# VHH binders against q84jc2: the designs that were tried, part 216

Target 1, 232 residues: q84jc2
Amino acid sequence: MSKMRNLVEEKFLEFYESWVIQLELYLHQLLIAHNNNTMSETELRHLISKLTTHHKAYYTAKWAAIREDVLAFFGSVWLNPLENACSWLTGWKPSMVFRMVDRLRKSRVVLVEAQVKKLEELRVKTKFDEQKIEREMERYQVAMADRKMVELARLGCHVGGESVMVVEAAVRGLSMGLEKMVKAADCVRLKTLKGILDILTPPQCVEFLAAAATFQVQLRRWGNRRHYVTHS
Below, E stands for the ipSAE of ESMFold2; O stands for the ipSAE of OpenDDE; V2 stands for 0.75 times the mean of E and O plus 0.25 times the DockQ between their complexes.

## First folded at step 12 (VHH)

Design pd43 (framework vhh_8fcz_2; at its last look DockQ between E and O 0.73; V2 from the best seeds 0.69)
Fold by OpenDDE, look of step 13:
Structure pd43 (fold): chain B 232 residues (1-232), chain A 125 residues (1-125)
Amino acid sequence: as target 1 above (232 residues)
Amino acid sequence: QVQLVESGGGLVQPGGSLRLSCAASGFTFSNYFMNWVRQPPGKGLEWVSGITSDSSYTTYADSVEGRFTIIRDNDKKMVYLQMTSLKTEDTAVYYCARSPDELQAIFEEGYFDVEGQGTQVTVSS
């Protein structure tokens, strides 16, 4: 069965495919930089900047898209089921990146005590922010079960008349709320990422970004393999 | 023309509270990430707090986290900074500042331009 896609989904799918390709290119550069100790700090910072700019581009596109149809992101067709399953409010869970940092610590990366403390503080803050958003989302989800939503449920397969207009208005209102939640989550993501990058040295940043990008790319690959195997 | 007018500053004792206000005009307020920044005596500008255009997210400098609260009213084109548990080190001229790029404001806490006259906050015993 072919899934119906709306215009927002189609456009973002195209964007994301291109974005991922570029991410893979940057990943390659990150890996080279990580494995090549000859790069200057300036070069590393430049590479880091490229990555951050790339991520900014993603969220620029995302926020433009969610303004049109935030619901498209609650079932992202551009992601495979595994990617979707790992998604928290339409993206990666902010606190997840600390696992990556921990992995770095267990590898070659030596963090000084000051960095460790700052990372812990950031972790705590990130967790707090996540929980705050989750509470707001819960509240919002409960509020969704209002009269208008009941009307939607009642409408069922009967599309037409004044009731449809009411439902549409309700959906618009709900979408606006969801957009705020998604934006909030994205801000936490970005803030967390920024925080980590501010704590780490340029070489450590490169390693972290490489790890993160690798995980993202591999998750996609794993999910695609699974999806094709399961559905082929 | 763009105008940001800060108010609400004053002299307060340590542990006290102040509420700053910023009235914005001359631009589409609801499209901008808004910030509070401050300039302590003899120091450069430092970012204090930020809020997204739709109030979906607020963020604070570590030095003020838990003590300050930023809120905005897009209908009134106002941004506020509720300051509590004020410390002597909070003494500064406080400015309301807009960020031209909301996403960039998240990535760069210093991504702002000061356009207002500021309001003086003095915390002293």
Scores: ipSAE 0.772, ipTM 0.900, lowest interface PAE 0.6, mean pLDDT 91
Fold by ESMFold2, look of step 13:
Structure pd43 (fold): chain B 232 residues (1-232), chain A 125 residues (1-125)
Amino acid sequence: as target 1 above (232 residues)
Amino acid sequence: QVQLVESGGGLVQPGGSLRLSCAASGFTFSNYFMNWVRQPPGKGLEWVSGITSDSSYTTYADSVEGRFTIIRDNDKKMVYLQMTSLKTEDTAVYYCARSPDELQAIFEEGYFDVEGQGTQVTVSS
C-alpha cells in the first residue's frame, strides 16, 4: 500500500507549502502589530482570529489526510521504544508550548498573578492529557509490532486469500486506532492553544502567536514532516 | 428535520447514579461533535460535556469531571451521559446538543445548538 501512502503524503505536502507561506505573511502582520502602539483591541482580536482560523485550517487538512492514510504521517512503521523515546504523534508535544510562555514572562511581558495561576492550572491539565495519550500510544506501539510479526510469518507460509483478508482487517483496525490517537493529540494541542489565548491579553496573544509562527517556520526548514520533533 | 430526544432523567438521592440517553435523527450524526448541556433552576444554560465525532476526545466541565462520562454510539445514533456521585447542585434539565463545526467546538467551549425538550434530573435529600 506504498502507492496510497505516497499520494497522501504528496497531496498534504502541497497543502503544507501553501499553508506555511500564508503563515509567514501572518507573522509579518503580527510583528507589525507588536510594534504599533496605536492598534485597537478590536484590530488585535481580528488578527488573532485570523491566526486561530489558519491553525484550524491546518488541522482540517491534516484530519482529512489521516482519514485516507494515517501511516503516511509516521513514514515508517513504529520502531523499538529506545529509538522512539520522546516521539509525539505527528507533531509537537503540547506541554512544550509552555516553554514559549515562560520565555514571554522573562522577555518583559508582565503577567498578573491571576494569569500565572491560570497558566499553571492549564499546564497541569495539559500534562495529564499528554500522559493519558502516552499510555494509549504504548499499547498501540506493542499492537503494531505484534501485527507486523504476524504479517511476516504469513509471508513465509502463504495460505491463500483468507489469511490476507484477516491480516488486512487487523491492520485497518490498528490504523483506525492510530487515527483516533493522532486526533486526540491534536485536540489537546487545540485546547491548550485556546486556553493560552483566553488567559493572555490581546497584545500578549500577538507575542505568543508570533513565537509560535516562528517555531513553525523553523520546523519546516528542518524538512522532516514524517517525524515531527518539537524544537528545543 | 434535526431531532434530539433526551431521556433517562428522574428523581435520585445524593450519591446516586443515572444514565441519560439522547436519540439523534435528521442529520449525519457521525460528522458532529456532541454535547450535554444543563439548565439548573432559575439559571441559564451550562455546558457539561462534549465528545468528538469519533470518540477520540472527551471533555468535561470542572464541576462534573471524574463523576460524569460521555459516550456515543454512531451506529445507533445515540449519545449517553453516565452520571455518578450525584449532588443536589446537579439538579437541572439536561439537553443534548450538536455543534455546527467540530474543530470550532473543540477549540471553544459552549459552541452548540439546543434542539430538544430535555430530561429532568432532580437530586434531593
Scores: ipSAE 0.580, ipTM 0.826, lowest interface PAE 1.7, mean pLDDT 80
Fold by ESMFold2-Fast, scan of step 12:
Structure pd43 (fold): chain B 232 residues (1-232), chain A 125 residues (1-125)
Amino acid sequence: as target 1 above (232 residues)
Amino acid sequence: QVQLVESGGGLVQPGGSLRLSCAASGFTFSNYFMNWVRQPPGKGLEWVSGITSDSSYTTYADSVEGRFTIIRDNDKKMVYLQMTSLKTEDTAVYYCARSPDELQAIFEEGYFDVEGQGTQVTVSS
């Protein structure tokens, strides 16, 4: 059978392609700022603000889209298979970004003891919130299976005209629960990003955002070239 | 008219528990991020806790994490603050507050446009 793309998928695909192009432009600016060290603190804060606004625009568009069709975000058509394979609850896994932060300790940019302590506290909090969501998702999957079986059994016993309405109500309930899980995960992502940016200095924020954007852009390029072979 | 009415404040001993209530009216309560904010005697406003419109996420100030729980009931248009292990430092007037933009409220603490008249909590032996 042919697969048809719904309106939500088409609209978000168009949004996401434009969003990634702008991310690449911001990455270029971040790399220039990081390499040249000629920008003032005010100029660095302005650049950081542009990236922060760009990420918030993504979540604004995403939350509008998941309200219409949350399932579009599981196996997204605007992501290649590698990007989809690396997703945790429709996006990046919050605790993963601390690996990027750890690379700042090895760079020429030195983290002071107070920053190291605050980052560790944030890492622990992020991991706790992450695990809480994972437990909720496990409970959701169990409840979804049991509820679906009960509803299917009911429909087998009561095949009247109301059966269609009962199935539609159950599906809407399942979708609403899933939307809630995705939104919770996105809240942890937003809090983790904000927390890191609040702890780091402007030059360190630029280095962190450049590392994150580089990884996101390269992952997309690698996935799009999954048949590219280097023989030497 | 948009209104928030707090209740449940009172005198409680250190280590005790108290439950605050906030009744909302005049707006679509289920669309808004809700907050609890407090003002200790002679000090400025301090953000305490927040909850998303769908209860998908809750957030707390470091000073109350693990001791306070924010809950909402969209059908009743109520938000609650369950306080446990109360300390003398928790003495304050507690206000319920609405955030105009949920995403911004999650990203920035203390982002709200409407607040109630408050309920007094006094923690003393």
Scores: ipSAE 0.752, ipTM 0.898, lowest interface PAE 1.0, mean pLDDT 87
ESMFold2 (binder alone), look of step 13: mean pLDDT 82; pTM 0.849

Design pd44 (framework vhh_8fcz_2)
Fold by ESMFold2-Fast, scan of step 12:
Structure pd44 (fold): chain B 232 residues (1-232), chain A 125 residues (1-125)
Amino acid sequence: as target 1 above (232 residues)
Amino acid sequence: QVQLVESGGGLVQPGGSLRLSCAASGFTFSNYFMNWVRQPPGKGLEWVSGITSDSSYTTYADSVEGRFTIIRDNDKKMVYLQMTSLKTEDTAVYYCARSPDELQAMFEEGYFDVEGQGTQVTVSS
């Protein structure tokens, strides 16, 4: 009957709303820095550090939350339907980032050949890790279908406290496997972000972070503008 | 106190294999990201490999990718480095190292608060 959020969902919803508001404030600072091009390298590195700290804060909160309830992240109440539809294993798809870098390269950013080579090497490594995780998830889903369908269906027909314990053990097993997969995906995200920031110069990092934040903020705004009217 | 004790080093021929072991004590091993780092003769420390607390993700330096495998056994409080296709350039003292924070370790290489005493690996004909 009720659509009550659990405690993990309530806490992360509150965290995420505040985190997005701060991301929008940082986006404003990134756009000012990029458009005026008057900041020193030290000032740009400080701004980049604020953004990387902000993203690390997200993963710190996320990893604490998935330890309590990883399933909250597979149908996130803090994301609108469009954001949820665009998610890959509870977050952004790592390879999408290289599409963004490619657009910057063609529009305004001039990359030296050494940077292009390193970005291509990182792209290949990221795609490999991404595909490995997708294969692991497919194997996990097949195994979970077999175990869950047989064991949980059988338990649904039994009476007694022992059935509750076995169901709880099965759900814990499911959650632990998903927690491991989500953490692996987040590790690829963190390594991809770090790799790009290490390859780019500070002005290029600012432009990249501004593009990424703009996309994230606009995707949320587009999804929030969804209109649904039911006619009798 | 916290201790990391490496073993398994020795002399091997180029193209050979060797397994290093690291025994951890004095802390909750299953909560920490673990690393292997090495120091070649006359050079600085070089990060080699890392593994998350739950083995969900492993990462390697470009120089060893495809040749080395990092593994951990939380029940035994052990981390291992399986080395194959060894090269003379792999000659170094190998150290086991603990990262104080797992998320930071994923973002930053060389983020250690505890290191072992090391085990010598010599690759020579």
Scores: ipSAE 0.730, ipTM 0.884, lowest interface PAE 1.1, mean pLDDT 86

Design pd45 (framework vhh_8fcz_2)
Fold by ESMFold2-Fast, scan of step 12:
Structure pd45 (fold): chain B 232 residues (1-232), chain A 125 residues (1-125)
Amino acid sequence: as target 1 above (232 residues)
Amino acid sequence: QVQLVESGGGLVQPGGSLRLSCAASGFTFSNYFMNWVRQPPGKGLEWVSGITSDSSYTTYADSVEGRFTIIRDNDKKMVYLQMTSLKTEDTAVYYCARSPDELQAFFEEGYFDVEGQGTQVTVSS
C-alpha cells in the first residue's frame, strides 16, 4: 500500500546480505571447477545455471524494490562507500566485464577467432547501449533544472493542500523516471551477461563467472576494511 | 482470455516501409515484456524484437537491428513494429507474443507465447 522508505531498505539489506553469502559459496564452487579439469560439460552447465539463477534472483528482488523506492538504490545502505563509489546507475558498468573477458586470452582455454569476433561485436553494442543511457541520464538531470521543475520546487517551500499535492506528483514523476533508467541499465547488464555466456564454452563461462564474482566479493571486503578515516 | 490481434501487413517493394500493430486484451498489458516474432515461408518461428513493460529497454535480432523499431503504448494496450529498408528476406507472417515473465525473457531464448493469427508481410517487386 504505503511506500515506507526504511522498510524497503531494511528488507533489501537483509536480502542482499544473504545473497552475497550465497555468491561466496558459488565462487568457491567456481574456483574448484576452474582448477579441476575433470568436471563434465553437463556438470559445468549445471554450475553455470546455478549462477544465472542466483543473478536472476537478485534482479527479481531489485526490480520489486525499485518499484517501491528507487532512491534507496542511490547511495545504498547495504553497500559500503567503496561499492557505492564504483557503481554506475546502481550496479556494475556493463562494458567493464570485457576487461574480465580479456583475462581469458591468457588462460589455458583459449578463445577461438569466431568467439573473439562475437565478443568484440557484443562489446561495441554494449558501449552503444551504455552511452544511450548516459544521454538519458543527462537529459533527466537537465530536466530537473528545467523551468517547470524549478517552479514546482519553489511551491514545495510553501505549505498548502494544493502545493503539497502538486509537489508530491512531481516527486513521483521523478522517481518513475529514475526507475526506468535503473531498469534500462539492468537490462543492458542482463543482455551483456547472457551474451558473454552464450559465446563462451562452459569452462570459459566458469572462468569468467569466477573472475566477476571474485571482483565483487573482493571489492566488498576492501571497502569493509578501508584504511582512511571517513569522518573527523 | 489472453488475446493478441496483429494487423498492418501487406505487399511492399524492397526498400519500403510498413508499420505493424498488435492490440492486446485479457491481461494487465503494462506488466508484460512484449515480442514480435516471424515465420518465413517453410521455416520455423524467428524472434525479431522485444520491449520491456515500461519501454525502458528495446532489443532486436541482428538481422533487423537498425531497420526495425519496436514501440508500445500502454494506455492503448498496443505494440507496434516500425519496419524500414525492407528486404525480400523479411517476407513472413508476423506475430505479436507475450513473455510470461519479463526477467526470464532475458535468460531464455524463445520465452514467449504466440496467440494470434499473425499478419502477412510480403516484400517483392
Scores: ipSAE 0.722, ipTM 0.886, lowest interface PAE 1.2, mean pLDDT 86

Design pd46 (framework vhh_8fcz_2)
Fold by ESMFold2-Fast, scan of step 12:
Structure pd46 (fold): chain B 232 residues (1-232), chain A 125 residues (1-125)
Amino acid sequence: as target 1 above (232 residues)
Amino acid sequence: QVQLVESGGGLVQPGGSLRLSCAASGFTFSNYFMNWVRQPPGKGLEWVSGITSDSSYTTYADSVEGRFTIIRDNDKKMVYLQMTSLKTEDTAVYYCARSPDELQAWFEEGYFDVEGQGTQVTVSS
């Protein structure tokens, strides 16, 4: 299974490197759009569409990869240690993006009262969904240590094809549970992202997406610089 | 042939409960995000609830959150909508709908196919 796991990691590493390069190119376009008051609504919507399509491509690749090996996403080799330390269930923590939304209150593109109310409602719903998933993860971790799992672990220490098969089936079940939890977390991410974009005007969407992409790109640069200095 | 058959609707008093059922056939049900959508009298289609292909996540419109529960059984190729604390505003024809692409459903409003006849829910005293 080590060999199959390594192939999933290698394939996703190659995908992610290319995906991040394209994200940096889109960030450049977002920053130009943010500073340009002459862009039409149609042009802004087209740029926002490019970013949403780019994120869709990420989740398409991720969900295919977790179906093969979900554990590759816990302590991912395509992420530096700083990126891994900042991860919540294999990705960004959904409620964290509202910190970036709060920046819009200081921008030239002011949020109207109706938008503030909808964003606050979305923030509360997002936090509720996060807490549901955190309780699920806690239950999963407790189940790992329950009496039945302890019995299966003991069986794994004994020679015999029967005990090996029972342990392998249990491990497969645990992986399927993690797959569902990761997919649930990604659904909260997608719902949060879509919700924010639906509430914001196109200029506000561009500013929000620029802030999010800037943070993602800078976090990677900070972590990569630390790793290089440490190993040089 | 792709087919979705809704059932379980009826007349109920405000505060009552109903369970809607949708039987799916002609496609790989376990690969699709499933939705419940409704059409109130004289209005357009309104999205109500959705569930991922593996039941990992459920989502609801603000108007029904806390009152409705969506459930699926992939072995039986069924999706259900358990409705409680029904209001007169819930009066509508309810449709079961699949999303052609599970991820696309998250990025485009109304990215779902309504294929069945629907089931009428009337909430009236």
Scores: ipSAE 0.537, ipTM 0.801, lowest interface PAE 2.0, mean pLDDT 85

Design pd47 (framework vhh_8fcz_2; at its last look DockQ between E and O 0.81; V2 from the best seeds 0.00; counts 0 for: pae E 6.1 > 2)
Fold by OpenDDE, look of step 13:
Structure pd47 (fold): chain B 232 residues (1-232), chain A 125 residues (1-125)
Amino acid sequence: as target 1 above (232 residues)
Amino acid sequence: QVQLVESGGGLVQPGGSLRLSCAASGFTFSNYFMNWVRQPPGKGLEWVSGITSDSSYTTYADSVEGRFTIIRDNDKKMVYLQMTSLKTEDTAVYYCARSPDELQAVFEEGYFDVEGQGTQVTVSS
């Protein structure tokens, strides 16, 4: 059975499919760069910039889409269930990337003490920011059980006329709040990502980005295999 | 034309508080990431704080984290900086600055252009 999709879902699905394809291409470049010791720092920085720009493009599209229908991102149809299960407020959990950094440390990447310290500081800050977002989300979720939502629930089975207007108003209010929450989470993501990239050397950045992209791509692949869903 | 008018600066003792205000006009205020930046005497501009267009996210320089609070009122086209526990090193001309790209501003703390005249904040015993 196919799930019904609204226009926002359809458009973003198309976008995301294309975006992922491009990500895979960048991943390939990252892997080449990682395995190629002949690339200059300038070249590496350029590659890093391309990736950051690519991610920025994602959030540009996302924020445009959530303005129209933020609810579409709660149950993202462009993601498989595994990807969705790993999502925190419609995306990757910011603190997760530090696991990737840790993995780098356990591999070939040697971080100097100053980097380690800065990463730890960033980790702590990121965690704090996550918790702040979570607290706000909790408050917001509790507030969802307000009069408007009760009315929505009451009228849910009898949609028509004035009732529709009331429901729409309630949904709009809810959506606005959710949009802010999603944006906040995204900002923490972006800030965390940038923070890491600022701490790492260009070669380390490339390795980190390669690892991150690999994880993203593989997670998608794993989820698709498990759930027999094909995504472009 | 774009106008950003800062106010609220003054002389304050260490540990004191000030609230800066910035009145914006000449552009769609609600679409912009807004910043406070400052220029200490003899130094270059440094980013202090930023806030997303819808106030969904605020961010601060490490030097002011926990002491400063940025807020905005899109209806009034105002951005504010509540400063507490002021230190001598906070002495600077403070500017309100908009970022042309909100997402980029989230990525990069130094992504801004100064357009106003600023307001002088002097912290001295």
Scores: ipSAE 0.712, ipTM 0.879, lowest interface PAE 0.6, mean pLDDT 91
Fold by ESMFold2-Fast, scan of step 12:
Structure pd47 (fold): chain B 232 residues (1-232), chain A 125 residues (1-125)
Amino acid sequence: as target 1 above (232 residues)
Amino acid sequence: QVQLVESGGGLVQPGGSLRLSCAASGFTFSNYFMNWVRQPPGKGLEWVSGITSDSSYTTYADSVEGRFTIIRDNDKKMVYLQMTSLKTEDTAVYYCARSPDELQAVFEEGYFDVEGQGTQVTVSS
């Protein structure tokens, strides 16, 4: 339903704007913690916990929303065109966050060789999980182009009272398939985030989360600036 | 009311295969993340594998990845663990376990609120 889809988009737009504002506030706290270098391990763990809770809140809201309208997350109205262009299955591509981890190797905080080994193992595992989902995407695209689906599309192009029921069932099936794929991708994202945080020390976690939040916030600002171009 | 009943355990030789089954009742099975966990003799509980409510995602402990496969059938309210290339260190009582929150179960290994009575798997020559 058009009205219901608009409502899902409106609700998630409101949620997302609030969520991003809170992310910027947490980013400020992360940068202070990183630069100050005087916070206790307990204080750092508490801050890291706030960020992980914040990200889990995002996926809680997202999974509720995709249950109602998964298509709202493809070409989302709450994201600018640059953010949408950089999306992989409605969100960040899990393996790409290892670029942020690579900066930790070159920063003032040095990763121990045991951490480097575990991070590389996690990177390989994450890439493997991504490839599995990409094969499922390929199978989904092929299934949409199958002769049976082509026949359903033909039925939808001409008036025939009973054909509407068959087309509606097919579209429902397509939406359920997309929900499953988006949920799989989100599971890989959650496991990748948790895996990185489990390998890193609290100060390294703060640096990583600050880098990730900075990238997310800056990507949004650059996309918004470019979209609303002015001559001064 | 909530019940999980495991079956399929037994004695197998190293390198053998075994399929465990778990029958669920008393709750809306299709809404819950499901796990397999095990307890080796003289050790604590070890999480083995998990599966999302819709089978969209499966996850495994490093010790069993590539050898075990978790499957579920929501219509039959069943979860299965297909075990291959069994090793003596796989000897344990295997439990089926339900997670109270699916997102948290994906994020945290071994996050569950109820487990079954168990089924014994013994791998020996």
Scores: ipSAE 0.784, ipTM 0.910, lowest interface PAE 0.7, mean pLDDT 87
Fold by ESMFold2, look of step 13:
Structure pd47 (fold): chain B 232 residues (1-232), chain A 125 residues (1-125)
Amino acid sequence: as target 1 above (232 residues)
Amino acid sequence: QVQLVESGGGLVQPGGSLRLSCAASGFTFSNYFMNWVRQPPGKGLEWVSGITSDSSYTTYADSVEGRFTIIRDNDKKMVYLQMTSLKTEDTAVYYCARSPDELQAVFEEGYFDVEGQGTQVTVSS
């Protein structure tokens, strides 16, 4: 039978659907700017700002939702099977965005040596931050497993209101830890995005954002028919 | 009335350590992203470090990464900056500041209005 969604999931799904529609409209603007022979730097920076504001709006809504129920994001109805197969704190690994940077380097975009060095430094920093989050997640999982095993042993002959209160405290502790880690992962994603946009020139930023948005749309379209596996 | 009171500065040798403190009052401290900014002699304000409201993420300027650690205690309404391996270039007045929006602070796009008097850090022999 059909699985009912909780209220947090339903509210975020409504937001997400409107958000992706607006992203597709911005993609159209990016493609026009990409194909245009000349646009002013001011016009390009304004378009780039619209995209960064749109991404910040996504995280504003997401952070409000995870404060209500972070576990809703660990099996989210708004993530198709391909997105879930990535299996990294309810989203793409921050470092996967560098696939778009690599695509830029293979296209008509020429990056100078200074840009290449800064992008590699950012890639290393992003991966380091990812590893820190993965280690902290492992630590939380071990701590919760150990505490849960002790509490289950205590329940060997008795179950009651006090046992429920102990289980509820353990669940709250897990939720708080997961919320912190999802926010940390999102901060790495945002910092990495900002770092890339700061290193690239405005025309290069438009090409990057267009490639990234195109990829996002294609992954969404493919998600229900195929599964992808990524490596850490 | 927002109040941010910095302390813990002083004179220290290169390579030394200091811990700065910031006492906050007049706002709901646990709702805000907190920052350290500094003003070196004859220069403008320079962002140093930031920490999310629940300590889930910390960020640092490249010049201090690996040497400085930002910490907050929401129960005590305190922000700290643990500084190690200090250099003469770290000489400045240090201020704490709150951010107008937590997500905006991650992008480092907001202005930081100095709220307190700051605390002087001087790194010299």
Scores: ipSAE 0.121, ipTM 0.584, lowest interface PAE 6.1, mean pLDDT 76
ESMFold2 (binder alone), look of step 13: mean pLDDT 83; pTM 0.858

Design pd48 (framework vhh_8fcz_2)
Fold by ESMFold2-Fast, scan of step 12:
Structure pd48 (fold): chain B 232 residues (1-232), chain A 125 residues (1-125)
Amino acid sequence: as target 1 above (232 residues)
Amino acid sequence: QVQLVESGGGLVQPGGSLRLSCAASGFTFSNYFMNWVRQPPGKGLEWVSGITSDSSYTTYADSVEGRFTIIRDNDKKMVYLQMTSLKTEDTAVYYCARSPDELQAYFEEGYFDVEGQGTQVTVSS
């Protein structure tokens, strides 16, 4: 089965498995920092920097991979079915991260009025950017259907080498459109993540990052456990 | 070698419009995230807008969102800033700046390594 994967899928699967293992190690460090409350502001900032660097490494690898084969990210072999079902344009839905921020408020974490205002402004901007991408996705899907029908009609005519070039051009066009859409979605994710971290204090950042990493790790474990149902 | 040349500034009345241009040379323009940054009189640099290397995403400071539009033309090696509904607080020298790493721009505020000479925008009655 592994031999049937393309090179991009195999390479990113190897990367992602290592990346998740390191994320779990960072999660342990975040939980220790959150529960012990003995770390200095400088130490907390250093830990937050390790997490942001780790996320930057993910997007660096992802953007390199989508330049080669964006379709690998629509039906990712490195994600289980539950992780895939929870994906919006190959990753987390940006607006949903604010539910984790809401949990920080409900946990009686002291967010000052200025932070609450900035978080609400960021939420509104994130939702606006998200809706813009959703409209582009709708337009792309409509155009994809029309282009595919035209190309199928051309193939029916069986016109020499021209038919091969037309199919190849259409596939390139589809891939380029998806690549731009995925990159736009990732840009909204990065802007949302950085925006939240810029608004929160270092202890609040640690709590937020711990909540996010916990959810990501647990979602993977829940989805992986589903595979054992057939062996029960 | 690496050059960014801004133009299009001038005197405009409140509510008016201007289009700024930035001509790039000496580097592979299509590989870089591009920014517009401004410096109001007596103040520090303020980031205004950014655009990905492939125009897949644009981003704006809250103060200009909905009024300014950033565009790039990779074939012409140009970045533009279309400014509408100009306010007196938009008065500044506007600079074109490149970011060597698109991802770094999201994780380190103000990460840009080349700024042009600037073009003056004055919004006054």
Scores: ipSAE 0.450, ipTM 0.760, lowest interface PAE 2.6, mean pLDDT 84

